# VHH binders against q9y6x5: the designs that were tried, part 414

Target 1, 379 residues: q9y6x5
Amino acid sequence: LPPKLLLVSFDGFRADYLKNYEFPHLQNFIKEGVLVEHVKNVFITKTFPNHYSIVTGLYEESHGIVANSMYDAVTKKHFSDSNDKDPFWWNEAVPIWVTNQLQENRSSAAAMWPGTDVPIHDTISSYFMNYNSSVSFEERLNNITMWLNNSNPPVTFATLYWEEPDASGHKYGPEDKENMSRVLKKIDDLIGDLVQRLKMLGLWENLNVIITSDHGMTQCSQDRLINLDSCIDHSYYTLIDLSPVAAILPKINRTEVYNKLKNCSPHMNVYLKEDIPNRFYYQHNDRIQPIILVADEGWTIVLNESSQKLGDHGYDNSLPSMHPFLAAHGPAFHKGYKHSTINIVDIYPMMCHILGLKPHPNNGTFGHTKCLLVDQWCI
Key: E = the ipSAE of ESMFold2; O = the ipSAE of OpenDDE; V2 = 0.75 times the mean of E and O plus 0.25 times the DockQ between their complexes.

## First folded at step 18 (VHH)

Design ic5 (framework vhh_8dlx_2; at its last look DockQ between E and O 0.83; V2 from the best seeds 0.74)
Fold by ESMFold2, look of step 18:
Structure ic5 (fold): chain B 379 residues (1-379), chain A 125 residues (1-125)
Amino acid sequence: as target 1 above (379 residues)
Amino acid sequence: EVQLVESGGGVVQPGRSLRLSCAASGFTFEDYTMHWVRQAPGKGLEWIGNIYESGSKFYNPSLRSLVTISRDDSTNTLYLQMNSLRAEDTAIYYCAKGETIWLRSGEYQIEFDYWGKGTLVTVSS
């Protein structure tokens, strides 16, 4: 009977929400399993890049999903939330669901994890839902549990994605206690529904479940705007991505564009690609543009316009506000163990271990997660 | 049926103030973001600003110092206060119901699904 794993993401779930808000259902989940209090994600701290890093164990420069908005100058292809289906973007890595379902007598299932509705290396998740934000959590959960319980070959790896608290975090900001309390209570109720559903279907005791997220959220303000139009004419560059990490493709001499931008704001760092700090691991991919602008925490880069966001993410991955958490429960995991931190790329080799898969070359370190696992010695 | 009815327009002298109202019906007003948009003669639509159901307000930067948006959820009414009016502020002013759609990427789209018929403001001596 092969081991089974369900990987769940609640988008934009900042690690310290767990300390600052009430989560009776999630706390019960943690009490009977493990918690990693802070997961250091990858730069840039955006949704598509970090979800792909979880399932590949790779930095963004290595897996090629370097932002939520990308441009390839050779093919003239564009990537965006509404234009994410071209395998070209995803094919620089092999995600775990592909590796899993190519094993003898195994399949994979997916409810809307980024990339799972794309044929990556001509392989798409055995069972999947096309992305549609209008599909309820209950319907996603029903499909996943049906596939886990009734498929041949058996589903041994499944993913489940939910858009909150990211959407509400952008709208209200993480400091809006009243509105975020309502949002986070609803999410905790969904976690309760998840656990109850798994128990009722007889899956709970023998299914490994990871609940995690891709990034956190920081407070923004209409008083913290960087107006790019005040510094440079639009005609001098192509804007590939705007905020909080702007991706600038010069239309004139690169040094001239850099010089116009370098003193634009004290709340923004301007990098030539070769000068991007090594600690970001964000340099060695053609999809990373020649100039990037990195706003300070809580600052928003705009084009002489208002921003509708009161919360955002994408900032420096050393910032605690950008860090999610990880909780897990199941036969592979200890009970009642808390761990301080891992890197988000460490999740992939851990999942491969749980599933008995040979990991592809990656940036994760299995040793960082050994203390979570019952079959590992931790000194 | 969703209805948005603007009122309070008319002829006003430069430098004066004017308050526009928008009476809303046919939906749960307190749950939605509301917008003001204007169209000057011979010009395209210009977004003025909006107000979330939470009360947070956002303005076109070119107009930020000149206008204030407010809402009264008890009367289902949206307001636009305009101060120090100029000849260039002559326009038809529309109330709009818009939905902000937050994408998983953190981007957003504003979709206007209902518009009022507008109220004309003429700034003239």
Scores: ipSAE 0.654, ipTM 0.859, lowest interface PAE 1.4, mean pLDDT 94
Fold by OpenDDE, look of step 18:
Structure ic5 (fold): chain B 379 residues (1-379), chain A 125 residues (1-125)
Amino acid sequence: as target 1 above (379 residues)
Amino acid sequence: EVQLVESGGGVVQPGRSLRLSCAASGFTFEDYTMHWVRQAPGKGLEWIGNIYESGSKFYNPSLRSLVTISRDDSTNTLYLQMNSLRAEDTAIYYCAKGETIWLRSGEYQIEFDYWGKGTLVTVSS
């Protein structure tokens, strides 16, 4: 049987949730597989960019999904959650499900993973669900497992996406122990359902499963706001993205805009595009705006409006609060092995290896995941 | 049947305070986010603020200094305290039941599913 891989993402699952809450199902999953305690994600630490990094192995500047909200000045196109289906935005990279389908007698399946309902390089997942947040996890899981079990050509790669605990993290803040405990309990139950479903279908022993997330969550407060309107007139720029990394498109001289913003808050760094720190790998793309503002952890950039977020993400990718985890189980993985850290872009070459795919050029390092794999030498 | 009934409105002089109440029934009040919205004569709807089931409060910045929202889950009642009322605060004030819909982008939208009939507040000398 060809190797099969299911990639599951629980949006906004902060790595240290595993230390602070009980996950009997997930812990059992980990016990029989592997755990990476911290995954350093890509900057900015947002949903669309990081999910695309997972499946391309690329930094955001390279795959072109540089934010959840984007603007292209040449085409005057906008990208957003409600407008994400234009291949224009996705075609700067080749995601793994497309690569997988270029192999003979292979199919891919997707349940609402970002970008999977869009034809990329004229290829769309053989099986996919249009994104609909109202669709239950159960329905998504049922479709994915059906496709994994009964498709021809066989589905060898599948993705499954779930919006929690991100939404709740935003609503309650990660420090709300009562509400987050409830939310995370539900997530663990969903993992239980997933495992049970796979066992029932006879897929568990032969299917490689990765459970991961795109980013964490930090606590925000109404007392930690950076009001841009106090620093610059709104008529002087267009806001492409707001918090915690604002993308600024100047309507007047860039230097003037920069000068008005550079001292706006001690809790915000202001960068000209060419001065963005190299460690972010967030410079070499036309979709990155001329000026970016980066708020400190826990601070929120706002206009003259109120934010209802008590938690947020998108901050410096070196912050532990922004890091997700990775757990995996299956024939390709060891049992009972824990690893400290990897980069999120490292997932792609690992997945390619598991599936026997030739990876496209990427920023991942296969060596970082070798210790997770039974067929590799771990030094 | 879900019902929201506002009360406490009336004619008040400028500078005075007023407390509005919203009596909720027909649903588990403690589980839902509640909102206050107003509509001045000849103007559109203006969101005043909300209070989450968790107790977290959020306000329209333009009104933050003038209003306080609270709730009593034991009596299924939502409150709006308004201080230092001005003529421009003349409006019909609505209580609304709503949910915050969080998008993958981290943005959110508020969806209102039930409204009260409103209570008129007139601020005049």
Scores: ipSAE 0.777, ipTM 0.908, lowest interface PAE 0.7, mean pLDDT 96
ESMFold2 (binder alone), look of step 18: mean pLDDT 79; pTM 0.786

Design ic6 (framework vhh_8dlx_2; at its last look DockQ between E and O 0.84; V2 from the best seeds 0.75)
Fold by OpenDDE, look of step 18:
Structure ic6 (fold): chain B 379 residues (1-379), chain A 125 residues (1-125)
Amino acid sequence: as target 1 above (379 residues)
Amino acid sequence: EVQLVESGGGVVQPGRSLRLSCAASGFTFDDYTMHWVRQAPGKGLEWIGNIYETGSKFYNPSLKSLVTISRDDSTNTLYLQMNSLRAEDTAIYYCARGETVWLRSGEYVIEFDYWGKGTLVTVSS
């Protein structure tokens, strides 16, 4: 039987939640598998970009999903939650489910992973659910496991996406112990359901399962706001993305806009596109706007002095609060092994290896995950 | 049955203060985010602000200096304190139950599921 892999994402699951809260089901999952305590994600630390980095192994500048909201000046197209279905935005890279299907006698399945309900390179997942936040985890899980178990050609790669604890993180802030405890308990229960379902179907022993996330969450406050309106007139620029990394499209001279913003706040760095730090790997794409603003951790860039977020993400990817975790179980993985850190782009070559796929050129390093795998030498 | 009943409206002179109340019943009040919304004559709905079940408050920036929202979960009552009222504050004021729906982008939409009948506030000399 060909190797099978299920990739699960709980959006906005900060790595240190594992240290600060109890996860009986997840801990059991980890005990029988592997844990990477911290995953350094890509800049910006947002949902669409990082999910696409997981499945392509590319930095955002390379795969072209550079934010949750994008604008292309040539085509005048916009990308957003409500407008994410145009292959134009996704076609700068080849995600793993497409690669998987290019091989003979293989299918892919997806439950609401970003980009999976869009034909990319004229290929769409063999089985997929259109994104609908109202669909329960149970229904998503049922569909995924059904496809994994009964499909022909067999589904060898599947993705499962869930919106928590990200939404709650935004609402309550990650420091709200009472509410976040409740939310995280539910997530652990869902993991329990996942494991139970796989066992009931006889998939548990043969299916490789990765549980991970795209980013963490930092505490925000109404006392830590950066009001752009205090620095520059709104008529002088178009806002493509706002916080914590603002994408600015000048309507007047770029230098003038830059000069008005460069000293706007001591808690915000302002970069011309060409001056964006190399460590972000966030420069070489036309979809990156001429000026970007990067707020310090916990600060929120706002218009009109207003934000309802008590938690947010998208900040510097070196910040621990932005980092998710990775846990995995299955025949490809060791049991009871813990690893400190990998890069999020490292997941892709690992998955390709597990599935026996030839990876597309990527920014991941397979060597970083070798110690997780039973068939590799770990030095 | 979910019910929201606003009270405290009336005619007031400019510069005065007014406190509106919203009595909630038919649901677990302390589990829900509550909102104030107003509609001036001939104008659309304007969101004033909200208060989370956690007590966190958020306001329309244009009105922040003029309004304060609070809640008493022991009495299932929502309050709107308005200060320094102006003629342009003349409106029907509604309390509403609503949840913030967070999108994957981090953006959000507020969905209202129940409204009061509203209370009229007239600011005139």
Scores: ipSAE 0.856, ipTM 0.938, lowest interface PAE 0.6, mean pLDDT 96
Fold by ESMFold2, look of step 18:
Structure ic6 (fold): chain B 379 residues (1-379), chain A 125 residues (1-125)
Amino acid sequence: as target 1 above (379 residues)
Amino acid sequence: EVQLVESGGGVVQPGRSLRLSCAASGFTFDDYTMHWVRQAPGKGLEWIGNIYETGSKFYNPSLKSLVTISRDDSTNTLYLQMNSLRAEDTAIYYCARGETVWLRSGEYVIEFDYWGKGTLVTVSS
């Protein structure tokens, strides 16, 4: 009789949007459930790493999805948004939907959560949609609710992913109140549609629902560019990822490349891999390149090209602008409780508890989320 | 039917300025990002810059000091101001409509869907 869980992500939903904009549907969801006001995500504060951290409870160095663009020198493989299907990249961890559907009389469903269309450890989500950004939220929701209602063995864990407000945040920047207000109103309407659909199908009272995000967004500007071409010749390195954390694979002596970059701009830090701050938990994986460049908040690293971005993310995970929120509703959760902060890796052991699953070794702390749950003592 | 009609081209002396216009029709101009692109004789296409519906502007760094893009939403007109023209600026200048398509990774692609026929600018003494 295990409970069911739906995990929903709205990409790029900055935590303080909740204070700065009106969300009647989301606020009603929160009023009947719980809110975590800030979720401290993993560095790098990018889409693929943080979505995989949610479902594995692991830091990036441990789960192997260390950025949105990666290179493996041994296999010569490249990872990108358009080249993300090779299980090689994902197999350093076991995501929760794999563990869930290996239980007797259980299956998992997915509407476009990163990795759910990949056979990780030879296991793909029992029901899934191949990633296609052109598929509407309504169609994603229709598929998820159909699978939650009509599957044998029953779907006990489901994921739902939506690209906004991330795309609009990149285009307008978070400081564009007029355009972001319009975008965020649309997001709140989608949350209303989600709740209404679950009520109409008889799922609302007995389904646990988590609404969260992977990261926030900060304002960028054409006046805050760091041009690498002014500091170092392309021939000295291979560029694996560019902004706001550049991943540099030297083609010549590493120290020489470092020396050419270290004074390139006062608005970025240059780290040799062994010198990356311990608080990032971003060192012990071969996919992390020998040199990284970390831009200051709101700065963009470029290669003598225009950047179309007025907003971006990927910066230091200590920045409040990089933090999402978490809200949840359902029989496992208290009603009307607000919590200040958790770590994004804490979500995984909480979800395992809700589903009655044994968590794999992970970096999360179950104690950080106990106050959200009705079956736990909170002091 | 979407139409983009460039005008203002012609022969101009080196060192002079020129303003090109693009008259847009058949769509809600105020909602779209607009671009200028040029093609010099025997060369490929060179992106000059664009302007969002919000008025935010982006330029090819190689041309940034020479050009200004503007739009007048009341007349559905896109403009390109070019200054200190050189012989190498001789090209066909195209107005284009193109969307910036954002990927879930935060990367983007610019996809052009409609082009004008172009206006020829010849810079010669």
Scores: ipSAE 0.728, ipTM 0.897, lowest interface PAE 1.2, mean pLDDT 94
ESMFold2 (binder alone), look of step 18: mean pLDDT 80; pTM 0.790
ESMFold2, look of step 19: ipSAE 0.721; ipTM 0.896
ESMFold2 (binder alone), look of step 19: mean pLDDT 80; pTM 0.791
OpenDDE, look of step 19: ipSAE 0.715; ipTM 0.881
OpenDDE, second read of step 20: ipSAE 0.845; ipTM 0.934

## First folded at step 19 (VHH)

Design ja10 (framework vhh_7uia_1; at its last look DockQ between E and O 0.94; V2 from the best seeds 0.00; counts 0 for: SAP .674 > .668)
Fold by ESMFold2, look of step 19:
Structure ja10 (fold): chain B 379 residues (1-379), chain A 124 residues (1-124)
Amino acid sequence: as target 1 above (379 residues)
Amino acid sequence: QLQLVETGGGLVKPGGSLRLSCVVSGFTFSSYAMAWVRQAPGKELEWVSSISGSGGSTYYEDSVKGRFTISTDNAKNTLYLQMSSLKPEDTAVYYCARVHYVFHSGRWEPFDYWGQGTQVTVSS
């Protein structure tokens, strides 16, 4: 009886990959469901912040995961993709799986979604996998479907995370058509495997499935480097995060550090925290450092003059190259409907509606997603 | 004790038809999704078709879609697979299976009970 939802993320899946590459399985999924062609994500356009924005409906300044690398001066705590388990970092928001499993006779399951192996507000996902990138998509899918099929109380909300095409996008760059075509074909095959598994288990018609991503990818180059060491002595600051949004903690007078940085490159914007553009919604959290540097699209901030990256993300969230897509299928969704754009924070109140959950205060707008849903008056 | 018993296999010419049956006992048949799975000589097991416990939703592997029809008779606790337009590539042992995960040999497997299988041979 209770509605069920599976939320799937393929990391770094740029929206225009759908136009530029072939996805027979994903296109069949879309044909029988809905597509949002562009999802405007949150700044900074990095993995941990955007995955948490999806499940909280909050801007980064409000949920507290403001980057993939963070430092808290009061507690002296560090956060990174290899040191992300301290609930301290996650406790400024309540993700949807916590709200879901606290409902009577409901549980949540997770296969590697950021934060699901952390006891947020003393509540960890009811069923989860500890993060391990070596675990295959097949094993992740097998565990998720086992939990959806067998668990009591029933799993009504499940998450599934996969590292591609992000990893390959960094390695090859999005403009490498040969390598990215091979990578994206493998992703489409995994989507086919997901749909076939759900059909085999008899779950397909009654399970709502969202396939989305956190951000896109832009091409980088060795001729687009910003050498920070050429502008400022490393002794003047602590570097909390480097590229493409650098987080600078001054060791000397903040204005002096700002003045040394402001003319470093015409391809980098330097902001005092209070001067960060309001459209970023990236100012009102103590984890945001006093000075940030924002590289132009495709530019890389380095300390030495070389970089191994051929693709990157984290840039201005107004850039189409940073935007993912969203596709969905299931009893809550229309069939064959396309929508142009939503904000990534809009996904949370939509998911709460599908699951019958009361959303926490958030930055999403339910009205932006009403036309995707069969139970809503669109006009 | 749960029991699944397949019948209806045999030798058939290409283009022919067969109807497989799977009689079920020992559990509430309508509470579980049920599947047909086949194994061709020298090949791995291949999912063929599934039906929801209520019988309202049916699913097919692409190579059999439009040729095979899965159905149930809840009063008789029987699962069926109507096969038409049979091809030599359909030659296999056909198993019925109950959809429920079971832990086996270090992994969760999606089918906890299997029948003994029935041979389907499509040849001239």
Scores: ipSAE 0.650, ipTM 0.897, lowest interface PAE 1.8, mean pLDDT 93
Fold by OpenDDE, look of step 19:
Structure ja10 (fold): chain B 379 residues (1-379), chain A 124 residues (1-124)
Amino acid sequence: as target 1 above (379 residues)
Amino acid sequence: QLQLVETGGGLVKPGGSLRLSCVVSGFTFSSYAMAWVRQAPGKELEWVSSISGSGGSTYYEDSVKGRFTISTDNAKNTLYLQMSSLKPEDTAVYYCARVHYVFHSGRWEPFDYWGQGTQVTVSS
């Protein structure tokens, strides 16, 4: 029988939550499997880009989902969380569920993972849920496990997505111990439910499960604001994305716009597209706007409005506060092994290996995950 | 044509033992995972234990782990639940169920066939 893999994402689960809060269910999961303590995600450290990087092994500039909000100047199309269904945005890469779906005697399933309810390269998973934030985790879990158990052709790859602790992180800030403790307890309970469900169904020992996240969360404050209106008139540019990485489309000469912004704040770096640091791998895509503003950690770019968020993400991907974790369990993984760090793009070639899929060209390094796998040598 | 029949329930003192049996007809264990589920008075159904179709993997709810043992005898088409160190909180009707999703009452349910149940009462 072909191997099976369930990929689970809890949005905005910062890696150091594992050190600062109690997770009895998750710790038990880790004890019987593996842990990567820190996953270096891609820049921008936002939901859509990083989830697509996980399943493609590509940096943002390569897979084309460069932000949660995008604009294409040629087609004049817009992308957002409320407008993400156009295959135009996704077709610059091939996600793993499509690769898997196209194999004989295999199918894919998805519960609200970004991009899974869109036909990509004219292919959509055999089973999926349209995104609806009102649908409970239980219902999502029930559908995913049903498909894993009863489908023909068999579901060999499945994704499950949940919006917490991201939403709460935004609302309370990651430093709110009282509220975040409550939220993270709920997350741990959901992990408990997941494990129990798999055991109930007799799938636990034979199913590979990865639990991960797309990004972390940093504390924001009303005392750390960068007001663009103080630096440049709204008539001179179109705002494509705002904070903490602003995408600027000039309506006047780009140089003039740049000059007005370059000294706007000591807590914000301003880049022309061609000057974006190479380490971000965020340059070679037409969907990246001519000017990018990058706020320092914990700073919020605003217009003439106060920020409502006490936590945010999207900052420099080298910041520990932006990093998620990865835990895994199943026949492909060791038991009781901990690893310090991998790149988020490394997950893709690992998953391909587990599933016996030929990976598309990608930016991941399979060697970085070998120590997690029972069938590989750990160097 | 499929049938599950539980037996072995009864009254036992705390710390005692019982062995439940579930005789299966109409299908083969090797093709399906099997489970024990229980329902206490006034409480919801609770999963107790599962065994994979191959019999190679067994799983338990945390509250019964170390005390209960699930097993199968393929030659007899029988599922077992050996219960030891029984507690009053183990009092319930115990059902054997076949693990196979079925659409019912507007949702997918993980068990398509159930037995009639057997009463287990733990009391001093």
Scores: ipSAE 0.699, ipTM 0.903, lowest interface PAE 0.7, mean pLDDT 95
ESMFold2 (binder alone), look of step 19: mean pLDDT 81; pTM 0.807

